# VH-VL binders against NAD kinase (nadK): the designs that were tried, part 253

Target 1, 268 residues: NAD kinase (nadK), of Syntrophomonas wolfei subsp. wolfei (q0aze0)
Amino acid sequence: MKIILVNNRFKENTEKKAQEIAGQLSALNVEVIIDNGLDEPYAGTVDFIMVLGGDGTMLRAARRYGQRAIPVLGVNMGTVGFLSNIEINELAEYLPLILREEYSLEARMMLEVAVFQQQSLLTRVFCLNELLLRSNSPRMLSFALEISGQKLEPYRGDGLIVSTTTGSTAYSLSAGGPIADPQLDAFIVTPVASHIINKRPLVVSPEREISLHLLEEREAIIGIDGQIKMDFGAENRVLIKRAPHPLLMVNLKAKPFFTSIDRSLQRQ
Short names: E, the ipSAE of ESMFold2; O, the ipSAE of OpenDDE; V2, 0.75 times the mean of E and O plus 0.25 times the DockQ between their complexes.

## First folded at step 17 (VH-VL)

Design QQ14 (from MM1 with light chain Y32W; framework fv_oberotatug; at its last look DockQ between E and O 0.72; V2 from the best seeds 0.00; counts 0 for: pae E 8.1 > 2)
Fold by OpenDDE, look of step 17:
Structure QQ14 (fold): chain C 268 residues (1-268), chain A 123 residues (1-123), chain B 107 residues (1-107)
Amino acid sequence: as target 1 above (268 residues)
Amino acid sequence: EVQLVESGGGLVKPGGSLRLSCAASGFTFSNAWMSWVRQAPGKGLEWVGRIKSKMDGGTKNYAAPVQGRFTISRDDSKNTLYLQMNSLKTEDTAVYYCTTVPKYDKFLAFDIWGQGTLVTVSS
Amino acid sequence: DVQMTQSPSSLSASVGDRVTITCRASQSITRWLSWYQQRPGKAPNLLIYKASNLESGVPSRFSGSGSGTDFTLTISTLQPEDFATYYCQQTYERPWTFGQGTKVEIK
């Protein structure tokens, strides 16, 4: 068995724990790769990914490895979030089952985000939570939203969020988007401070494609999962669709999503 | 109401074959891991094998005494679990139970049991 | 294989008695242990999972404790319906194995 341990190099406690766990796994004849985000993603084949930390670390792991159809376990290290399944102090108890592949999986839809410069592809990214288009100035944006070739009325506001159901409890929620069952596959399109006060979020089928471009010469920003940032101008277009593969999240413990959501949100 | 109902048990000669069925109702069968457990007359419980859900790969595992002779399968469209028993031996005589295997919280505990079906292997 | 040994194999008790059954694993199984009750002529019922968690619908007079290799099932006040055979099971590793059972009989 070969396992990637994903941690955050900026959090010393996760680094130390990764080394400790690596030692334990090595003693059990498990090959271990530690990914603290400093280097490029490991390109070799692996059987399991263990994410040590919070939601941010999971989002990074998802972007780096999510398209590879590898089981990903979130191990919480004292943070509040939605993407971890077990606590670090529980790992020793569950480790034998993990190594024997006695675990279940939950598929989470990811976004495929493609950013173009005219007709040229600039970048293509898979992400678990959301794409954000926002103004890079105090002025509102004017932008076009197209869904499956259907052109909506121009949007005017600070920006727009296109989120997965997993991301519904992230920035989309803060912007007034609905809380979605993470077991559903759907896009959530949430306006950010729209000129139209009652502009409603859209729940869109994962079979559709979403296109965004600016209608004026103004500087904007594309954000992905709050971790990737790029400039976005009038010559750019972004295309969003369902990623071809979901993130396979390991499910060792039940998460009472709806009964605990208020508690979790209050702590953030 | 959650329910498991076994059927297909009976008398068979050594070397013979038998197919057991387990009909599930009251829960999403396609998401459930399932196991077979048997109990010889007047004896204790013995795990026979387990099958995962399709989402989890549908992996099958067996106890050593039945490995190569028994096959577990499932038809999710019919909410039915099967146990194909070949090359039966006298020591296979037992009441056979189908069980659910929770995937979380009660992980790997057998929380739901059928009433069992008796298999008798005798000359 | 992990061997599970229950003690005692049988015991006699009266209604109202405190009953204790032990289960020992041949190696550490952390807390991956379950307890089952089987009444005569019936299928087993889950009582305790993960060593100490009470299954829904099971009376609070039942409790489980232990970790590693030594585990205990306790019935605080034995009731008439509790006369049955009890089994422990490990799910630490395959094959998943049961104890030989403990028969609780009426004195």
Scores: ipSAE 0.840, ipTM 0.916, lowest interface PAE 0.7, mean pLDDT 93
Fold by ESMFold2, look of step 17:
Structure QQ14 (fold): chain C 268 residues (1-268), chain A 123 residues (1-123), chain B 107 residues (1-107)
Amino acid sequence: as target 1 above (268 residues)
Amino acid sequence: EVQLVESGGGLVKPGGSLRLSCAASGFTFSNAWMSWVRQAPGKGLEWVGRIKSKMDGGTKNYAAPVQGRFTISRDDSKNTLYLQMNSLKTEDTAVYYCTTVPKYDKFLAFDIWGQGTLVTVSS
Amino acid sequence: DVQMTQSPSSLSASVGDRVTITCRASQSITRWLSWYQQRPGKAPNLLIYKASNLESGVPSRFSGSGSGTDFTLTISTLQPEDFATYYCQQTYERPWTFGQGTKVEIK
């Protein structure tokens, strides 16, 4: 068995723990590839991905490996997020399940994002939470949203979020979008500081194609999972589709999504 | 109401075949791991095999005495678990139970049981 | 294979008695142990999972303890409906094996 161990190179204590875990796995005759983000993603065949860290580390792992149909386990190292399944101090207990494949999987829809300049493809990236289009100046954006070729009335405001249901608890939530059951497949389209009251969040079939472009020249940015930033201008457009493969998240413990969300809201 | 109902038991000669069914209701069958357990008359419980959900890979595992002779399958559209029993032996005589296997939440304990169906293998 | 040995194989007790049944694994199974009750002529039902967690709907007079190789099922005040056979099961390693059972009979 061969696994990728993804960690966060910016957290000193996670590096020590990652080496400990790699040593333990190697002693069990498991081949370990460490991905701290410095090298290109490992291209060879692997059986499992273990993510040590919070939601941010999981988002990076999803972008690098999510289209390869490899089981991915989130292991929390401190602050519990929405994408971790077990705590680091529980790993030894659950390791036999991992090695014997005695776990379940939960599919999480991903976005495929293609950015064009005129008719030329500039880049294609996959994301787990959301794409953000936002202004990069004090001025509002004026932009067009098309859903499967259907042109909506122009948007005006600070920007727009197109998220997965997994991303519904991230930036989309802060911008007024609904909390969605991550077991659903859908796009959630959430305006950011819209000055047009009739622009409500939309929940859209995952079979639709979503297109965005600016209607006048402005400084704008495309953000991916809050971690990738690209300049975006009037010469650009972005197409958003359901990614070919979902992220396959390993489920070793029941995740009581609805009670945890309710508890979190009461805490605020 | 969660329910499992086995059927298809009966008298079969050694070397024969029999197919057991387990009808499930009251839960999302397609997400569940399912197992068969048997109990010879007057004796204890013996695990026969387990099938994972399709989402989890559909993997089947069997106890050694039945490996190669028994096949577990499922039809998620009919909420039905099956046990195909071939090359039956007299030691296969037992009441056969279907069970659900909650994954880690209960450390793979068998939480829901059917009432069982009797298989008798005799000449 | 992990062998599960229950003790005693049978016992006689009266209503109101405290009953203790033990289960020993041939190797450590950490907490991967469950307990089942089977009344005469009936299907088994789950009592305890994770060695000590009470299944929903099971009376609080049932309790489980132990970790590693040695486990105990306790019935604090035996009731008429508790006369049954009790089985432990490990799910640490396939094949998932049961103990031979402990028959609790009326005295």
Scores: ipSAE 0.013, ipTM 0.599, lowest interface PAE 8.1, mean pLDDT 89
ESMFold2 (binder alone), look of step 17: mean pLDDT 94; pTM 0.960

Design QQ15 (from MM1 with light chain K50R; framework fv_oberotatug; at its last look DockQ between E and O 0.84; V2 from the best seeds 0.80)
Fold by OpenDDE, look of step 17:
Structure QQ15 (fold): chain C 268 residues (1-268), chain A 123 residues (1-123), chain B 107 residues (1-107)
Amino acid sequence: as target 1 above (268 residues)
Amino acid sequence: EVQLVESGGGLVKPGGSLRLSCAASGFTFSNAWMSWVRQAPGKGLEWVGRIKSKMDGGTKNYAAPVQGRFTISRDDSKNTLYLQMNSLKTEDTAVYYCTTVPKYDKFLAFDIWGQGTLVTVSS
Amino acid sequence: DVQMTQSPSSLSASVGDRVTITCRASQSITRYLSWYQQRPGKAPNLLIYRASNLESGVPSRFSGSGSGTDFTLTISTLQPEDFATYYCQQTYERPWTFGQGTKVEIK
């Protein structure tokens, strides 16, 4: 068995724990690769990914490895979030299930985000939570939203979020989006401070494609999962669709999403 | 109400074949991991094999004594678990139970059992 | 394979008695240990999982303890319906194995 441990190099406790766990796994004849985000993603084949930390670390891991159809386990290290399944102090107890492949999987839809400069592809990214288009100034944006070739009325506001159901409890929620069942596949399109006060979020089929471009010469930015940032101008277009592969999240422990959501949200 | 009901047991000669069924109700069968456990007359319990849900790959594992002779399968559309038993031996004589295997929290403990069906292998 | 050894194989007790059954694994199984009750002519029922967790619907007079290789099932006050055979099971590694059973009989 070969396992990647994903941690955050900026959090010393996760680094130390990763090394400790690596030692323990090695003693059990498990090959371990530590990914602290400093280097490029490991290109070799692996059987399992453990993410040590919080939701941010999981989002990074998802972007780096999510399209490879590898089981990904979130191991919480004292943070509040929605993407971890077990606590760090529980890992030793659940390790036999991992090593014997006695775990369940949950498929989480990811976004495929493609950013174009005219007709040229600038970048293509897979992400677990959301794409954010927002103004880079105190002024509102005017932008066009197109869904499966259907052109909606121009949007005017601070920005727009296109989120997965997983991301519904992230920035989309803060912007007034609905809380979605993470077992459901859908896009959530949430306006950010729309000029139209009652502009409603849209729940969109994962089979559709979403296109965004600016209608004026103004500087904006694209944000992905709150971790990737890029400039976005009038010559750019973003295309969003369902990623070809979901993230395979490991379920070792039952998580009552709806009964615990209030508690989790209050702690954030 | 959660329920498992085994059927298909009976008398068979050594070298013969038999197919057991387990009908599930009261829960989402398609999401459940399932196992077969057998108990020889007057003896203890013996794990036979396990099948995961389709979502989890439908992986099958067997105990060594039945490996290569028994096959576990499932029809989720019928909420039914099967045990195909080939090349039966006298030592396969037992009451056969189907069980659920919680895939989290209970460390694979068998929390739901059927009433069992008797298989007798005799000349 | 992990061998599970129960002690005793049988015992006689009276209603109201405290009953203790032990299970020993041939190697450490941490807390991957479950206890089952089987009444005569019936299917087994889960009592305890993860060594010490009481299954829903099981009376509180049942308790489990232990970790590693040595485990104990305790019935604090034996009731008439508790006369049965009890089995421990390890699910630490395949094949999943049971103890030979402990028959609790009426004195």
Scores: ipSAE 0.874, ipTM 0.944, lowest interface PAE 0.6, mean pLDDT 94
Fold by ESMFold2, look of step 17:
Structure QQ15 (fold): chain C 268 residues (1-268), chain A 123 residues (1-123), chain B 107 residues (1-107)
Amino acid sequence: as target 1 above (268 residues)
Amino acid sequence: EVQLVESGGGLVKPGGSLRLSCAASGFTFSNAWMSWVRQAPGKGLEWVGRIKSKMDGGTKNYAAPVQGRFTISRDDSKNTLYLQMNSLKTEDTAVYYCTTVPKYDKFLAFDIWGQGTLVTVSS
Amino acid sequence: DVQMTQSPSSLSASVGDRVTITCRASQSITRYLSWYQQRPGKAPNLLIYRASNLESGVPSRFSGSGSGTDFTLTISTLQPEDFATYYCQQTYERPWTFGQGTKVEIK
């Protein structure tokens, strides 16, 4: 059995703990690949991904590996967020289930984000929570939203969030969007500080294509999961679709979403 | 009321085939992992095999004595678990129980059991 | 394969007695052990999971203990409905195996 162990090397204790866990697994004849975020993602086949850290480390793992249909387990090393399942001190107790693949899987929709300059593709990225379009200056944006070719009335404000249901508890929530059941597949489109009072959040079928572009020259940014930033201007367009594959999240413990909402929000 | 009801047991000659059914009600069958357990007359319990939910990959695992001869399947639209038994041997004579295997918290303990159905393999 | 050995194979007891049944695994199974009760002519039912956790609806007179290779089921005050056969089971690794059973009979 081969696993990837994802950690955040900038948090001092996580690197030491990752090495300790890798040693324990190697003693059980498990091949371990450590991914601390600096090297290219491991390209070979693996059976399982273990994420040591909080929601941010899980978001990075999802972007790097989420389209490969590999089970991913979130292991919390601090306060529990929305994307971890077990605590680090429980890992030894649950190892028999992990090694024998006796676990449940939960599919979480991801976004496929393609950014263009005029007609040329600049980049394609997958994300678990959201795309943010926002102004990069004191001036507000004027921008167009199209949903499957249907042009909405122009937006004016600080920006827009296109979120998965998993991302409904992240930036989208702060901007006034609803909390959504992460087992649903949907886009949640949430305006940011709109000057047009009738622009309300939209819940959109995952089969739709969402397109954004600026209607006047302004400095803007596309943000991905709050972790990747790209410049965005009047010559750019972004196309957003449901990603081909969901993130396959491992559940070893029941994590009842609805009874834990307030508790999980306090831990972000 | 949560219940599991097995059917399809009977008398069969060695080398024959039989299909058992387990009708489930009172819970969301499509989310459940299911198992078969057998008990030879006057003897103890023996695990036969397990099938995961389709959502969890639908994986099937079998005990060695039945590997290659028995096939577990499920029809989520009918809330029914099946056991296809081929190439039956006299040592397959047993009461067959269907069970649930909880995904969480119980470390795979078998929590819900049917009443059982008797399979007799004899010449 | 992990072998599960129960002791005793049978015992006689009176209502009100404290009853203990032991189960030994051929290798460490940590706490991946469950206990079942099977009354005559009936299907088994789960009593204890994870070595010591009481299944909902099971009377508190039942308890389990142990870890590793040695496990005990205890009935603190035997009741008439407790005359049954008891099985332990490991779920640490497939095949998931049961002990041979312990029959508790009326004295």
Scores: ipSAE 0.693, ipTM 0.867, lowest interface PAE 1.4, mean pLDDT 91
ESMFold2 (binder alone), look of step 17: mean pLDDT 94; pTM 0.957

Design QQ16 (from MM1 with light chain N53Y; framework fv_oberotatug; at its last look DockQ between E and O 0.85; V2 from the best seeds 0.79)
Fold by ESMFold2, look of step 17:
Structure QQ16 (fold): chain C 268 residues (1-268), chain A 123 residues (1-123), chain B 107 residues (1-107)
Amino acid sequence: as target 1 above (268 residues)
Amino acid sequence: EVQLVESGGGLVKPGGSLRLSCAASGFTFSNAWMSWVRQAPGKGLEWVGRIKSKMDGGTKNYAAPVQGRFTISRDDSKNTLYLQMNSLKTEDTAVYYCTTVPKYDKFLAFDIWGQGTLVTVSS
Amino acid sequence: DVQMTQSPSSLSASVGDRVTITCRASQSITRYLSWYQQRPGKAPNLLIYKASYLESGVPSRFSGSGSGTDFTLTISTLQPEDFATYYCQQTYERPWTFGQGTKVEIK
């Protein structure tokens, strides 16, 4: 069995803990590839992904590996979030379930984000929480939103968030979007500081395609999961649709979303 | 409230076939992992096989004595678990129980059991 | 396969007695052990999971202990309804196997 062990080297003890766990797994004849964020994603085949850390580390793992249909387990290392399932001090006792594939999977919709210059594809990325389009200057953006070819009246404001339901508790929430059940597939389109008073958040079918482009020359950026930034100008267009594959999250313990929602939000 | 009811047991000759049903109520059957367990008259319990929910891949696993002869299936629209038993042997004579296997928090303990249905394989 | 061996295979006891049943695994199963009660003519029911956790609705006179290879089920004060056969089961690895059972009979 081959496992990718993902950690965040900017968190004090996660790198040291990752090495300890890799040693424990190797002693059980498990081949371990460590991904601490410094190198390119591992390109070879693997059976399982174990994420050591909080929601941010899970977001990076999802972007790197989420389209490979590989089970991903979040292991909490102190700060409770929305995407971890077991605690680090429980890992040893749960290893029999992991190694024997006695676990449940929960699918979480991801976004496929394609950025174009004119008609040419510049980049394609996947994300678990959201795409953010925002101004990179004191001035507001004027931009166009199309949903499956339907052109809405122009937007004017600081920007726009296109979120998954998983991302509904992240930046979309801060911008006034609803909390959504992460088991639903949907886009949540949330304006950021809109000058147009009747531009309200939209909940959109996952079958739709969402397109954004600027209507005036302005400095803007595209943010992905709050972790990747790309300059965005009048020559660019972004197309957003449901990714071909969901993130396959491993559940070893029940984690009731609705019962725990207030505590989870206060901790993030 | 929560209930499992087996049916379809009876007398069959060696080499014959029989299909057992397990009707479930009081819980979300489509989310559940289900198992069959058997008990020969006057003997102990023996695990027969397990099927995961379709959302978890629908994986089926069997004990060696029944592998290739028994097939577990489920119909989530009818909340029913099935056991198709082919090439029956006298050693298959037992009461057959359906059970749930919690996927969380109980380390796969079998928590809900039906009343059982008797299968007798005899010439 | 992991073999589960219970001891004793049967015992006679009186109401009020403390009863201890043991279960030994042929290899370490950590805490992947459960206990079941089966009254005569009835289906089994779950008593204990994770070696020591009491299933909901099970009287507190039942308790479980152990880890690794050696496990015990204890009934602190035997009641008339506790005369039954008790089975341990490992779920550490497939095939998930039961002990042969321990019959608790009235003296």
Scores: ipSAE 0.674, ipTM 0.861, lowest interface PAE 1.6, mean pLDDT 91
Fold by OpenDDE, look of step 17:
Structure QQ16 (fold): chain C 268 residues (1-268), chain A 123 residues (1-123), chain B 107 residues (1-107)
Amino acid sequence: as target 1 above (268 residues)
Amino acid sequence: EVQLVESGGGLVKPGGSLRLSCAASGFTFSNAWMSWVRQAPGKGLEWVGRIKSKMDGGTKNYAAPVQGRFTISRDDSKNTLYLQMNSLKTEDTAVYYCTTVPKYDKFLAFDIWGQGTLVTVSS
Amino acid sequence: DVQMTQSPSSLSASVGDRVTITCRASQSITRYLSWYQQRPGKAPNLLIYKASYLESGVPSRFSGSGSGTDFTLTISTLQPEDFATYYCQQTYERPWTFGQGTKVEIK
């Protein structure tokens, strides 16, 4: 068995724990690779990914490895979030299930985000939570939203969020988006401070494609999962689709999403 | 109401074959891991094998005494678990139970059991 | 294979008695230990999982303890319906194995 431990190099506690766990796994004849985000993602084949930390670390891991159809376990390091399954102090107890491959999987839809300059592809990324288009100035943006080729009325506001159901409890929620069942596949399109006061979020089929471009010469920013930032101008276009593969999240411990969501939100 | 009902047991000669069925109701069968457990007359319990859900790969594992002779399968559209038993031996004589295997939280404990079906292998 | 050994193989008790059954694993199984009750002519029922967690619907007079290799099932006050055979099971590694059983009989 070969396992990647994903941690955050800026959090020393996760680094130390990663080393400790690596030692323990090695003693059990498990090959371990530690990914603290400093280097490029490991390109070799692996059987399992453990994410040590919070939601941010999981989002990074998802972007780096999610397209590879590898089981990913979130191990919480004392943070509040929605993407971890077990606590770090529980890992020892659940390790036999992992090593014996006695775990369940939950498929989470990811976004495929493609950013273009004219007709040229600038970048393509997969992300678990959301794509954010926002103004880079105090002025509102004017931008075009197209869904499956259908052109909606121009949007005016601070920006727009296109989120997965997983991301519904992230920035989309703060912007007034609905809370979605993580077991459901859908896009959530949430306006950010629209000039239309009652502009409603859209729930869109994962089979559709979403396109965004600016209608004026103004500087904007594209944000992905709150971790990647790109300049976005009038000559740019973003295309959002369902990723070809979902993130395979390991479910060792039942997490009652709806009964615990209030508690989780109150802690933030 | 959650229920498992085994059927298909009976008398068979050594070297013969038999197929057991387990009908599930009252829960989402397609999401459940399932196992077979057997109990020889007047004896203890013995794990036979386990099958995962389709989402989890549908992986099958067997106890050594039945490996290569028994096959576990499932039809989710019929909410039914199967145990195909080939090359039966006298030592396979037992009541056969189907069980659910919680895939989380209970460390693989068998929380739901059927009433069992008797398989007798005799000349 | 992990061997599970229960003690005693049988015991006689009266209604109201405190009953203790032990299970020993041939190697450490941490808390991957479950207890089952089987009444005469019936299928087994899960009592305890993860060594000490009470299954839903099981009376509180049942309790489990232990970790590693030594485990205990306790019935604080034996009731008429508790006369049965009890089994421990390990699911730490395959093959999953059961103890030989402990028959609790009426004195």
Scores: ipSAE 0.865, ipTM 0.939, lowest interface PAE 0.7, mean pLDDT 94
ESMFold2 (binder alone), look of step 17: mean pLDDT 94; pTM 0.961

